VH-VL binders against o27280. Designs and how they scored, part 201

Target 1, 266 residues: o27280
Amino acid sequence: MDSMNVPEVLEIKRIVEESESVKTFIFSWDFRREVRPGQFVMVWDFRDEKPMSVSLIDPVRSEIGISIRRVGEFTDRVHGLSEGDLLGIRGPYGRGFELMGRDILLVGGGIGMAPLAALADEATARGMRVDALVAARTADELLFLDRLEAAGVNISTCTDDGSCGFKGFAHERLLTLEENHDMAAVCGPEPMMFQVMRILDERDVPAQLSLERYMKCAVGICGQCCLDDTGFRVCAEGPVFWSQELSRVREFGRYRRDPAGRRVPW
Short names: E, the ipSAE of ESMFold2; O, the ipSAE of OpenDDE; V2, 0.75 times the mean of E and O plus 0.25 times the DockQ between their complexes.

## First folded at step 9 (VH-VL)

Design J8 (framework fv_marstacimab; at its last look DockQ between E and O 0.80; V2 from the best seeds 0.76)
Fold by ESMFold2-Fast, scan of step 9:
Structure J8 (fold): chain C 266 residues (1-266), chain A 119 residues (1-119), chain B 112 residues (1-112)
Amino acid sequence: as target 1 above (266 residues)
Amino acid sequence: EVQLLESGGGLVQPGGSLRLSCAASGFTFSSYYMSWVRQAPGKGLEWVSAISKSGGYTYYADSVKGRFTISRDNSKNTLYLQMNSLRAEDTAVYYCARLDDYYYGMDVWGQGTMVTVSS
Amino acid sequence: QSVLTQPPSVSGAPGQRVTISCTGSSSNIGADYDVHWYQQLPGTAPKLLIYGNSNRPSGVPDRFSGSKSGTSASLAITGLQAEDEADYYCQSYDRSLRGSWVFGGGTKLTVL
């Protein structure tokens, strides 16, 4: 019998270099313990533990993948690991994405494409038509284009500098895309997600958004996830929220918290 | 055995309130969108409300929006419909129905519970 | 009010074929949303008969079939039997109503 709260020490089976700053770590997984797109796991390097979204869910190969961006001491250490090295994995945790309908729009910015890549696989396996808007600052930071193409996803790209696809921001590109979607899933920088949510709400498209910034509060080990005006616990209630839920959170898209818990505009 | 069982119907006066419950069994309740559908005596089916798997997104027919609230408790496998500011035209048998998340169809139905709004 | 239009009644003799139409608009059936059909026997709850335009749930005889063309759908019943006497409802989805499950007004089938 598996328990999701007991860390399992797993061997790194394969490492995929997605970009200069992003790697996907692939592990064998026993799918008697279900994992769904939008959920996260706690990754333990035997010194520190951090939450990471699941970016690959492959029951056929019995594998999961976790995509990690290099941003600090923990992620620098993990990026230094090789195939055959060990990491502790605990979970999964959090609410996953929900699917409804025939058509889904995915809008991802940078590493936010990681949980959306897993969702794209599930949606295409169900026979849904999947449109993905993949956004980044530059072409080199666009993630998972080959995986999405292999899955049969209809891809649109945009970069801030115009080095690939539409020149501009995700919400600007979204305004030029077909409006006929039954739902949307969005993950990326919070200001991007807020602008995208506004457009989707005006188009009457139900949207789900992943608020990954609070996942470090997993299993109640941190107080940061309780600082919004509704008292939401992202690790217990999220990280995936519906647009209707986020409409009740005054802080979303307007403010963030510094390490001292003070409100700081985006 | 997959089953939905409604309860909570009865006689109420105009302007009154009533809460309907639907107990689900035989399937993973938290994996499905759920719906309420009503049928006035001698009339056709009318969709009332729907709710996402987590309960985080809700849909309402224009005729009930602002008066009815759909909710669910996945730990109890139960769907609810809180009905406020009831009107005579709300008189109907209320069915609980399980929603298919791909086709937008309703594959499992309860037996219904009768709500009568009259003075 | 019903959003989808069905004839209020249809009749046939045992062994005959009947068809029940369901007419929508560009915001529902015409927007490529699927049509589902439900059978309601007297005094009972509706039961799913056809889903996704033409698919039969397990246990539904193949003499029941569905089709869709443009803004309309049809339910065909061949080899009519006395136990087919019931009300039949079509149902689709409509995005123009902020997302709504929409029903036809129902068709009473009488087996003569």
Scores: ipSAE 0.738, ipTM 0.855, lowest interface PAE 1.2, mean pLDDT 89
Fold by OpenDDE, look of step 10:
Structure J8 (fold): chain C 266 residues (1-266), chain A 119 residues (1-119), chain B 112 residues (1-112)
Amino acid sequence: as target 1 above (266 residues)
Amino acid sequence: EVQLLESGGGLVQPGGSLRLSCAASGFTFSSYYMSWVRQAPGKGLEWVSAISKSGGYTYYADSVKGRFTISRDNSKNTLYLQMNSLRAEDTAVYYCARLDDYYYGMDVWGQGTMVTVSS
Amino acid sequence: QSVLTQPPSVSGAPGQRVTISCTGSSSNIGADYDVHWYQQLPGTAPKLLIYGNSNRPSGVPDRFSGSKSGTSASLAITGLQAEDEADYYCQSYDRSLRGSWVFGGGTKLTVL
């Protein structure tokens, strides 16, 4: 058994309130254990375990951050924790984002901005020009704006209600942007990602998209996160996929499987 | 020592198929984009194909699109080029090259393998 | 025919300075993509000579230099030596070709 498969009990170093429903939990991290933007960890509260994206990678402070949206019983418990409390962290797992070129477009929706924020930090550190389209339902749900701005990211916002930036969805805003990039990274609601991918494909922009599926083992054994037709395991071959890979995945943007293995439409 | 070693070249008839391999050593193979570049006898360099680090994204020159397939096995540190429907104009030395992920340059080259398409 | 244009040949006497031009367009060099130069000695594989417009890999003498301006790039060789006789290729990335790595037609350098 690989040491990376054993949960490490870590102390919450600090908690950042990103929004009403999102908190970032900061942990000390030994960077001899490499972690890449787009990878995820399994968070264990000693009762249940859930996959969470890494949203902060700080080698200078020897810290990582995990942003968690409050959506259910598990996250309710985690959101009730305080600095100094303990969590089990297992990982990192999965395939992260790849960077290449001079400029990159980030398109994120809601909590999907978590892995993209980490990617933005890496890209800017490399001297890349980073444009970010940040989408949310309302202005108060837009994530990491100050952080991105501080990093030198060119930000465009869109909200469903028009409370900030472009009124509409991310793909609609993208249609108004004429400039292409060397590549794009996308993360958010799957219907959003599906529409964004179509636009990027039409523009011949290489795109990477981070998928979310029910995960159990996180090590490619149980098959609970398998994508239909291809057999791709989101935890092993993903969660970051290239658009060319996803073009072969029939279920993408259409349905997912629940913990019982049933097809559930988006 | 960083090294790329091509193999699989040879003589093939028009319409035939050939599979090239490139064995990588001395570096973390999965950390780099890879490419194939060819050079016809007495001619210049022509980019043929490229592939992302994970192998999930591929690029092709128009001259080979639909006929050639680039792939990689990171567990074996090997790059491949499946060439189908070969034509006389595909005759060339085929080089495996490592792409840097910042400048889009090719910093490591193999010695090449000769592919001859002739009846 | 090549996306990047180079003179087919240049020549110089030992000790002289020679320059090789590489002309692109707004979709490659002009789009702020870097230019790289390769040296190919007779019967050998290409070797990276200059990367990122003006950087030299380890082992490349400082008499080789690269520059870029607008839609063009240039390779300069000072103190020309007999061993410099080779083919030289510029290379960049072109955004308009669905993302393609593009080479110049090559320049044959003859040392007189």
Scores: ipSAE 0.898, ipTM 0.950, lowest interface PAE 0.6, mean pLDDT 95
Fold by ESMFold2, look of step 10:
Structure J8 (fold): chain C 266 residues (1-266), chain A 119 residues (1-119), chain B 112 residues (1-112)
Amino acid sequence: as target 1 above (266 residues)
Amino acid sequence: EVQLLESGGGLVQPGGSLRLSCAASGFTFSSYYMSWVRQAPGKGLEWVSAISKSGGYTYYADSVKGRFTISRDNSKNTLYLQMNSLRAEDTAVYYCARLDDYYYGMDVWGQGTMVTVSS
Amino acid sequence: QSVLTQPPSVSGAPGQRVTISCTGSSSNIGADYDVHWYQQLPGTAPKLLIYGNSNRPSGVPDRFSGSKSGTSASLAITGLQAEDEADYYCQSYDRSLRGSWVFGGGTKLTVL
């Protein structure tokens, strides 16, 4: 019997309201089960199970944080929980981000900032200079700004409606940013990630991008998270991929797949 | 004891192919970037190629792009260099080196394997 | 020529001080990338001698020291000993070459 494939039932220790639609749920965690930024967990509410980003990794306090945006039935139910309530957690799964060099650029759209906030903490702890481009539709959807500032991250913001920072899309703001980074880490809506990757490729900046695909097993068996031309499984070979790996993937940025595996437009 | 051990060198004809291996021991191989560096007889060091921890990002010197392929198998603690379309100018001792991903220095070196492209 | 420039040779008597220069450009040393130094004894593989401009790995005597200024770096060896006779290479990273590790041409140190 393999204990990794069975959710461990954990008590919600704290809840942080990050925005109107995003909460971070904090749990005690035994770090003999290592967790790295960019890995994910499967969160079980005793009815459904969904992959969620790890946004806080704190071995000193023996805590992890899982950031969840309210977008449907499952996340509505989880957002209704209180401190002391229970959730099942299995994992972590997937390949996390790796760090390189001294200067890193983070580009996050919406909830995509969650795994990047964890990466920012690790990067600053090892003495890297961290620039973050935090993007959202509106100012009140910009995530983790105070946390990033407290960590010493240099923040640029952009909003689609111009309510905070640069008015426009993340890739448009990126064109005006300093071009001195050793690597980038990108997470957010796939069309945004495609445009950002294209700019970073032109600048010869190695980039790691965190993809989301429909997941069922989370351990690479079922094939639901596969990418077209490579056979990559997002839950096993990803969710974090290097830009060179994604350059060989035709579907990236072009279409998505529904739960039945059918190609649908972005 | 941290150790890198190259193998697979030898004599090969121009236009031929050769595969080099580097066996790593004494450290967590998957936690490090890796590199190949070469040295022609009587000449200096020349960087050839580097690879990320996962193997998902690779770097090549202009002199070898399109002909050489770096790869790794983290389950076997082994780094590889596939060399195709070999030229006389590729004649060198090939060293495997461990990269520091913060400083960009090479803190561990193997003893090298000789590749001769002749005749 | 090499991306980083070193003198082809230097010499000194036992007990003396020698320096070896390493000159780069705005795309490597001048872009604040570190300089590393390697010692290659005759017939052996290179060994890291100095990293991060001035840091010594465990087992490297403090008579070896490194420094960096502007687009240039220097390796200094004091109290020269016969065992120091070797080739010395500087190395950095150059972002204009699509992210390349770059070496100097090497300096042969002869102990007289």
Scores: ipSAE 0.645, ipTM 0.851, lowest interface PAE 1.6, mean pLDDT 89
ESMFold2 (binder alone), look of step 10: mean pLDDT 94; pTM 0.957
ESMFold2, look of step 13: ipSAE 0.600; ipTM 0.834
ESMFold2 (binder alone), look of step 13: mean pLDDT 94; pTM 0.958
OpenDDE, look of step 13: ipSAE 0.890; ipTM 0.947

Design J9 (framework fv_marstacimab)
Fold by ESMFold2-Fast, scan of step 9:
Structure J9 (fold): chain C 266 residues (1-266), chain A 119 residues (1-119), chain B 112 residues (1-112)
Amino acid sequence: as target 1 above (266 residues)
Amino acid sequence: EVQLLESGGGLVQPGGSLRLSCAASGFTFSSYYMSWVRQAPGKGLEWVSAISKSGGYTYYADSVKGRFTISRDNSKNTLYLQMNSLRAEDTAVYYCARYEDYYYGMDVWGQGTMVTVSS
Amino acid sequence: QSVLTQPPSVSGAPGQRVTISCTGSSSNIGADYDVHWYQQLPGTAPKLLIYGNSNRPSGVPDRFSGSKSGTSASLAITGLQAEDEADYYCQSYDRSLRGSWVFGGGTKLTVL
């Protein structure tokens, strides 16, 4: 880590249960330290530190929110905390989303909707028209629908099992939606993001994609993010990348690294 | 206080190359999209190229695609335009301009730098 | 059509009102993209005069106003002064030229 920032110990002011597996932890925040949608913070439970995207940015209440999905030992411990408990927060870090144009599309899969919810708030506050495609495996895993509706976002849903909205994958639903967008922002599983990016490229819609695996690169933990097909090593500050940047990375959406460092298909 | 200053223009032969620079001062350069706009002698404004705040997205007028490359160095507060395979029709004053997004328009412009493509 | 159309010239006497039109198409102004206006004095760089259809930047006199309707926009100048003699350009965003700006051909304003 080349950052000299020290974690600030903050009290959990409020916890919102978004689903069986997702909670949003809300903290008081001093907005002299700016936070933009798409940025992340390092969350420290006094044992381990993990990067988490900021899902709520509320200058009126002087609050930020961090949405965390239960996927392992660290997140299980954090989910066990209560209002009034303490966490260390360091940051923000990374490139945030850039807003461009008048009409924007958000495509979120599962917990990937978290940074996009913060972006939706900023875009609607600027008077932009926002369409959101919210995708999940099942209806119970669709996130932030009430918050997006309250913000005036035009919402489409899809679930793999058909339990809410369109039955199918995000990219299949996207093919049935209007094409009039100046920009898109995409966050979710990498295979989903790759398929969505290909459709947006065909529609000539500039897209920004948020990749969790590059969050540690942005704080200096990882100096080598991928190896491109021309033999050049590609490493760039994340987590948000434009589709033009990712189109030059052959590994994106096709391959990941196993524990031995081998390229394996998603 | 808020300023943009272009440099690098000059006389060049057809088929030649030039690199333009635009030095920014008095504002947070990385918070703005940047654009190059040109104006041929006695003619109107023509948009040439633009670059996103991070430098990760670039776009070009059809007349310059494949010949011009826009780039920026946010650590040096500098915008660049690399111009290759120059043609007589590229003769113009080249301006750099900033904008926050499409809603605010181009609120700060440089003074321009003259590029003359002639034999 | 991606090009914005302006009259090549307009003229007026001191104290009068002039209006400069900017006509677009369904891919730009008609697609509800905002219109910006620029003033270019002889031998100088363009200056932002109106942004977002009708807003004035700090330092622009209230004699300058903008409006937009359908596929067209207008710049109005009231109380015309000799110093207003300049070229005026409209600008918008065009969805058929994704990520790009389009300028009008420019209007030369002569103060008689």
Scores: ipSAE 0.400, ipTM 0.757, lowest interface PAE 3.3, mean pLDDT 87

Design M1 (framework fv_cemiplimab)
Fold by ESMFold2-Fast, scan of step 9:
Structure M1 (fold): chain C 266 residues (1-266), chain A 118 residues (1-118), chain B 107 residues (1-107)
Amino acid sequence: as target 1 above (266 residues)
Amino acid sequence: EVQLLESGGVLVQPGGSLRLSCAASGFTFSDYYMTWVRQAPGKGLEWVSGISGSGEWTYFADSVKGRFTISRDNSKNTLYLQMNSLKGEDTAVYYCTRGDYSYPFDYWGQGTLVTVSS
Amino acid sequence: DIQMTQSPSSLSASVGDSITITCRASQSISNYLNWYQQKPGKAPNLLIYAASTLQSGVPSRFSGSGSGTDFTLTIRTLQPEDFATYYCQQSYSTPYTFGPGTVVDFR
């Protein structure tokens, strides 16, 4: 019996509207099943199943949260649900973030802030100093600012259009921020993550990066798992990777794969 | 084998608009980051703008932000630079180049001259 | 933005000479440094990328070295076709910036 791979039907306890397009769905959780920041769950609406990052881990209240961006039919249906409605949840799956040192930099783009928000909570609970660079296309797409502030995180923002904070991209903003961190965690669009990784590598800051598109690999769907032909097997070890692992992958930040396994440029 | 051919450079008055084109051949166009680099007469090279293979990611030099837009038509193997609110300082030979995030501008077109003057 | 400087701005040399051009970045760029050659009236061409890797077809008399902020381009046994302007360029972060160039003239 593989009870960890069977969906549990859970009641939506609370819904937090994070933005016009993002909601966090909160469920009671039995923490006998361990959950770490950077892991994901499969969310089942009784028609389709999709991987979603865990964005809240609260053992004091016995709750987990899953943040979902509205991008298609499945997510539109889930966004239409109310407190008291049911969803199937199975997992958690994947390799989570590792924390080390005393100071951590979080760099998140759009919905990529979701797993980083959970990581921020763990890092602050461990007494680490947390700096977060929160990036989005526009001010309305910046996520978790109130939650990060409540957790004691030092926040910098940037938007492509200049509607909040620094006008520009995450990597351009990062060049103007202080260099000294023991580690970093990065999640967002791959082109952003690639540029950020290069800066952190030069600063000798070990970084972990979360590749959302490889979440299905962690549950055994291997058609899209391998990043390229470098001889490195990555599918069983995602979605979180160290920068040293990704620096050897030509595909990272340049291409994604379609269902047939063909390269599609970013 | 790899060829890049720019066109569209003409004399234009300050405040005017102009669109440059670059026809690419000899490689899978959609697999490459493409850029525009300019050179004012007698001056050095200045990177102007870049675009990812899909066209979703675009980057600009501060001197042209808000005035220029870069785009591509992968079905036609063509790169574009739409230049608005042109200034005298935009007078330059504009080069189309092939590259990517990690790798340099390995192929260049012959350039097209844009002159902004009354 | 990362600023690039080159020295010297110009130099005069004879065929057979060995010359060195220096490039400096305003902040560390690892090895994301490229060198280009431009002949009068022509488009630039790529000589070296990743600070020290020769582009295919480039003669072995060209070599690059350095990392971080300080880089050099060396041309050993200068040939007539090497009289040109040389530019360094960082590909570490957008906006990608070029050095002001070094003119190598015949003496």
Scores: ipSAE 0.006, ipTM 0.506, lowest interface PAE 10.5, mean pLDDT 85

Design M10 (framework fv_cemiplimab)
Fold by ESMFold2-Fast, scan of step 9:
Structure M10 (fold): chain C 266 residues (1-266), chain A 118 residues (1-118), chain B 107 residues (1-107)
Amino acid sequence: as target 1 above (266 residues)
Amino acid sequence: EVQLLESGGVLVQPGGSLRLSCAASGFTFEDYGMTWVRQAPGKGLEWVSGISGSGEWTYFADSVKGRFTISRDNSKNTLYLQMNSLKGEDTAVYYCTRGDYSYPFDYWGQGTLVTVSS
Amino acid sequence: DIQMTQSPSSLSASVGDSITITCRASQSISNYLNWYQQKPGKAPNLLIYAASTLQSGVPSRFSGSGSGTDFTLTIRTLQPEDFATYYCQQSYSTPYTFGPGTVVDFR
């Protein structure tokens, strides 16, 4: 609860345009403050503070990257910034992914590929075999394909509209893939994650899922980031959960919570 | 007092189009995913299509993919099924139900009969 | 997709009997199995969800059990209003699939 509670004002070192709606903001980082894939930071634009997943962890260059999708007032303002501008960063927060075994499956939807891209880097550096199923509504929303390919990841794609790869949803594509993995990591829209979790549970593949949607709430991190039934707080216990934990939550895949804590259907 | 009321079922020629409606009342419509289930005369139940509460996610049975579209108007508490390129095999009573994945179909309308015949 | 089968296709019973209907999935669906009742000329009604959880308002004489591929619906002390067709349905993955139904008639 030490320096993580105090934002540091950092200069935007570089901006990578990942798509029309997604940018990765890169900052110099002191790795005495350890960061793991699946963790998030609070990003402060000197007016509002929002949680964002870490998408790049590079100790060799002493850099972290934060990928942000343009979806509202805060993210629109941040997207308007340039290299050399300042942002406040505090964290990291939350539980990161745990890596086990020699073979991992990543299943990502849209911006959910951001924390999984950081995990892919860690897994490949550890010598693991990495298979990635990258899903999006359309081809232009598929993220990090070049980065994953450069890392030696085995990539499968699917789009709802069939504009790239398999035409259909991630779980439909996953049903055509019958490879054993020691573990899986999943991040994307909750309906996708729910369907994927069920298939992985049936295959006896332990899976970790990231509830990144809660990290994008308008008010920021407080007690409102809560799951039903179990009383988990995503900021305290997540955002990464084992599939066994999420199978007990009735709201998972059915509802989300808005910034006021109200149920909103998927 | 949850009620679902289907309408729009009529006799239509093969290759024709038809739109079914389902009026919902007695619950917060936007909080629930909705589903269409059909039943051919004297036969069992067949899932046709589902839509999430927000309308962002839709699902279809293989038999209707590319021909049917599902939509909803949450301001009017109404679910729709647009049926194109109708075939004789589409003849059935179409039920509107409340529910999606992770939630059972807990309420059903009375059904509306669609007959596809020359 | 996941295929559902039911047995028997039909059965005859008397008021006061206990009856059992079985449902089998072509692959494991954990506990994502629902049971519905349909009376002649009417829409189906939900009886049981999550394999064993009784829907609100459904009499306690109805019970469900099973997990994986094999599931059972039991009706104890059959009442006149229980003569109907019963369907199982998997909610594990789309497309959702129903069993062919079991008709419960008077003996």
Scores: ipSAE 0.006, ipTM 0.453, lowest interface PAE 12.8, mean pLDDT 84

Design M100 (framework fv_cemiplimab)
Fold by ESMFold2-Fast, scan of step 9:
Structure M100 (fold): chain C 266 residues (1-266), chain A 118 residues (1-118), chain B 107 residues (1-107)
Amino acid sequence: as target 1 above (266 residues)
Amino acid sequence: EVQLLESGGVLVQPGGSLRLSCAASGFTFSDYGMTWVRQAPGKGLEWVSGISGSGEWTYFADSVKGRFTISRDNSKNTLYLQMNSLKGEDTAVYYCAREDYEYYFDYWGQGTLVTVSS
Amino acid sequence: DIQMTQSPSSLSASVGDSITITCRASQSISNYLNWYQQKPGKAPNLLIYAASTLQSGVPSRFSGSGSGTDFTLTIRTLQPEDFATYYCQQSYSTPYTFGPGTVVDFR
């Protein structure tokens, strides 16, 4: 819609510090513009505009939240803002997650837990049983554990350094977990997602995976979001894809594209 | 039941052109990527080119980029390699192989010999 | 481009021996490593994909291991039909690259 393409200037209502490097910014939202877990919005700080996943969707309070990791100039500026300051928001954009079945698995790595936290809220509100595998490099980088626990999610953790939960990678932990899920949703570093997808495919669990690439090329240059084997454009047809769609993509889990469209290995 | 059969390998002069074909049977051709791998006499395997199941995406080794093109006709279950500006170092047996969605070459043809010499 | 090396370049073995061939990538390729066997005058055939998964129909005496940069192919209890050249190949990124091969000969 036209209204989705014009930034609305919104006041930062609340800021939640999720970790040393991650904050969730909460805004009042008019839910006549529907937003689904897995979709993203464009965030404008009046100098630059970047795509960000929606991490909180609360129609009862009329609020949305966006979780932002501090990694560069734009995100550093946004992290410097306070409650009461203004940001431009437009969207939502992209295809969100689709819920099916009764028992679901969420597998998130780092900031990839952001869209999965919103999905967990929706799934638990529907009465689904939700198991979440939350992965990070270290314990202090595990995100949304309190939100997931409050929602009634059954949580497993793993850290590369063993500082919390299983010592190892998400796919290694997944091999030790029960195989009784109707679907899975996966978001995190692409090499992690590829390994997880392979295990879920072997278990005949349909999986939906959210590609971070929509954060890099979502605005106006859809060709740079193309996946090699399918021709799918992440910003137009994603960011969420079913595992069967990704199983034939040469670049998935192997490389990404830089701003010039060149291939960069993971 | 999967079969791949290459054809077209002949003696060609340097600077010449040649088109190789690979006839596939025993599987749904459009569901699989395809690749060309070559082997110079007495040497190891060298990947040359790959193509997606739809034919939309193509990939090339640096040594052949700009000179070779890969294509497929899914209605005829046939893979092609168009080789232009041939050099002596292009002399090799050219194998056609099927690429699985997990990125390995599970079935190979018997190969066709291309000799580039004056 | 990712460069692949194999060790040894050749080895001599007897029927019943167990042998190990090593493959190294110039950068991490996760588990995107395949092993192929080639007999003289024949096309290669796939033995192992994803570093450790046996292709259907391949005898259990073949096994693969490793991740990242270092990989091994092990053949237990060598049979006469196993004397061949073995190639590793990375499928992590294009251009795909093969190792130089390891020739396994009769002792």
Scores: ipSAE 0.000, ipTM 0.406, lowest interface PAE 15.0, mean pLDDT 84

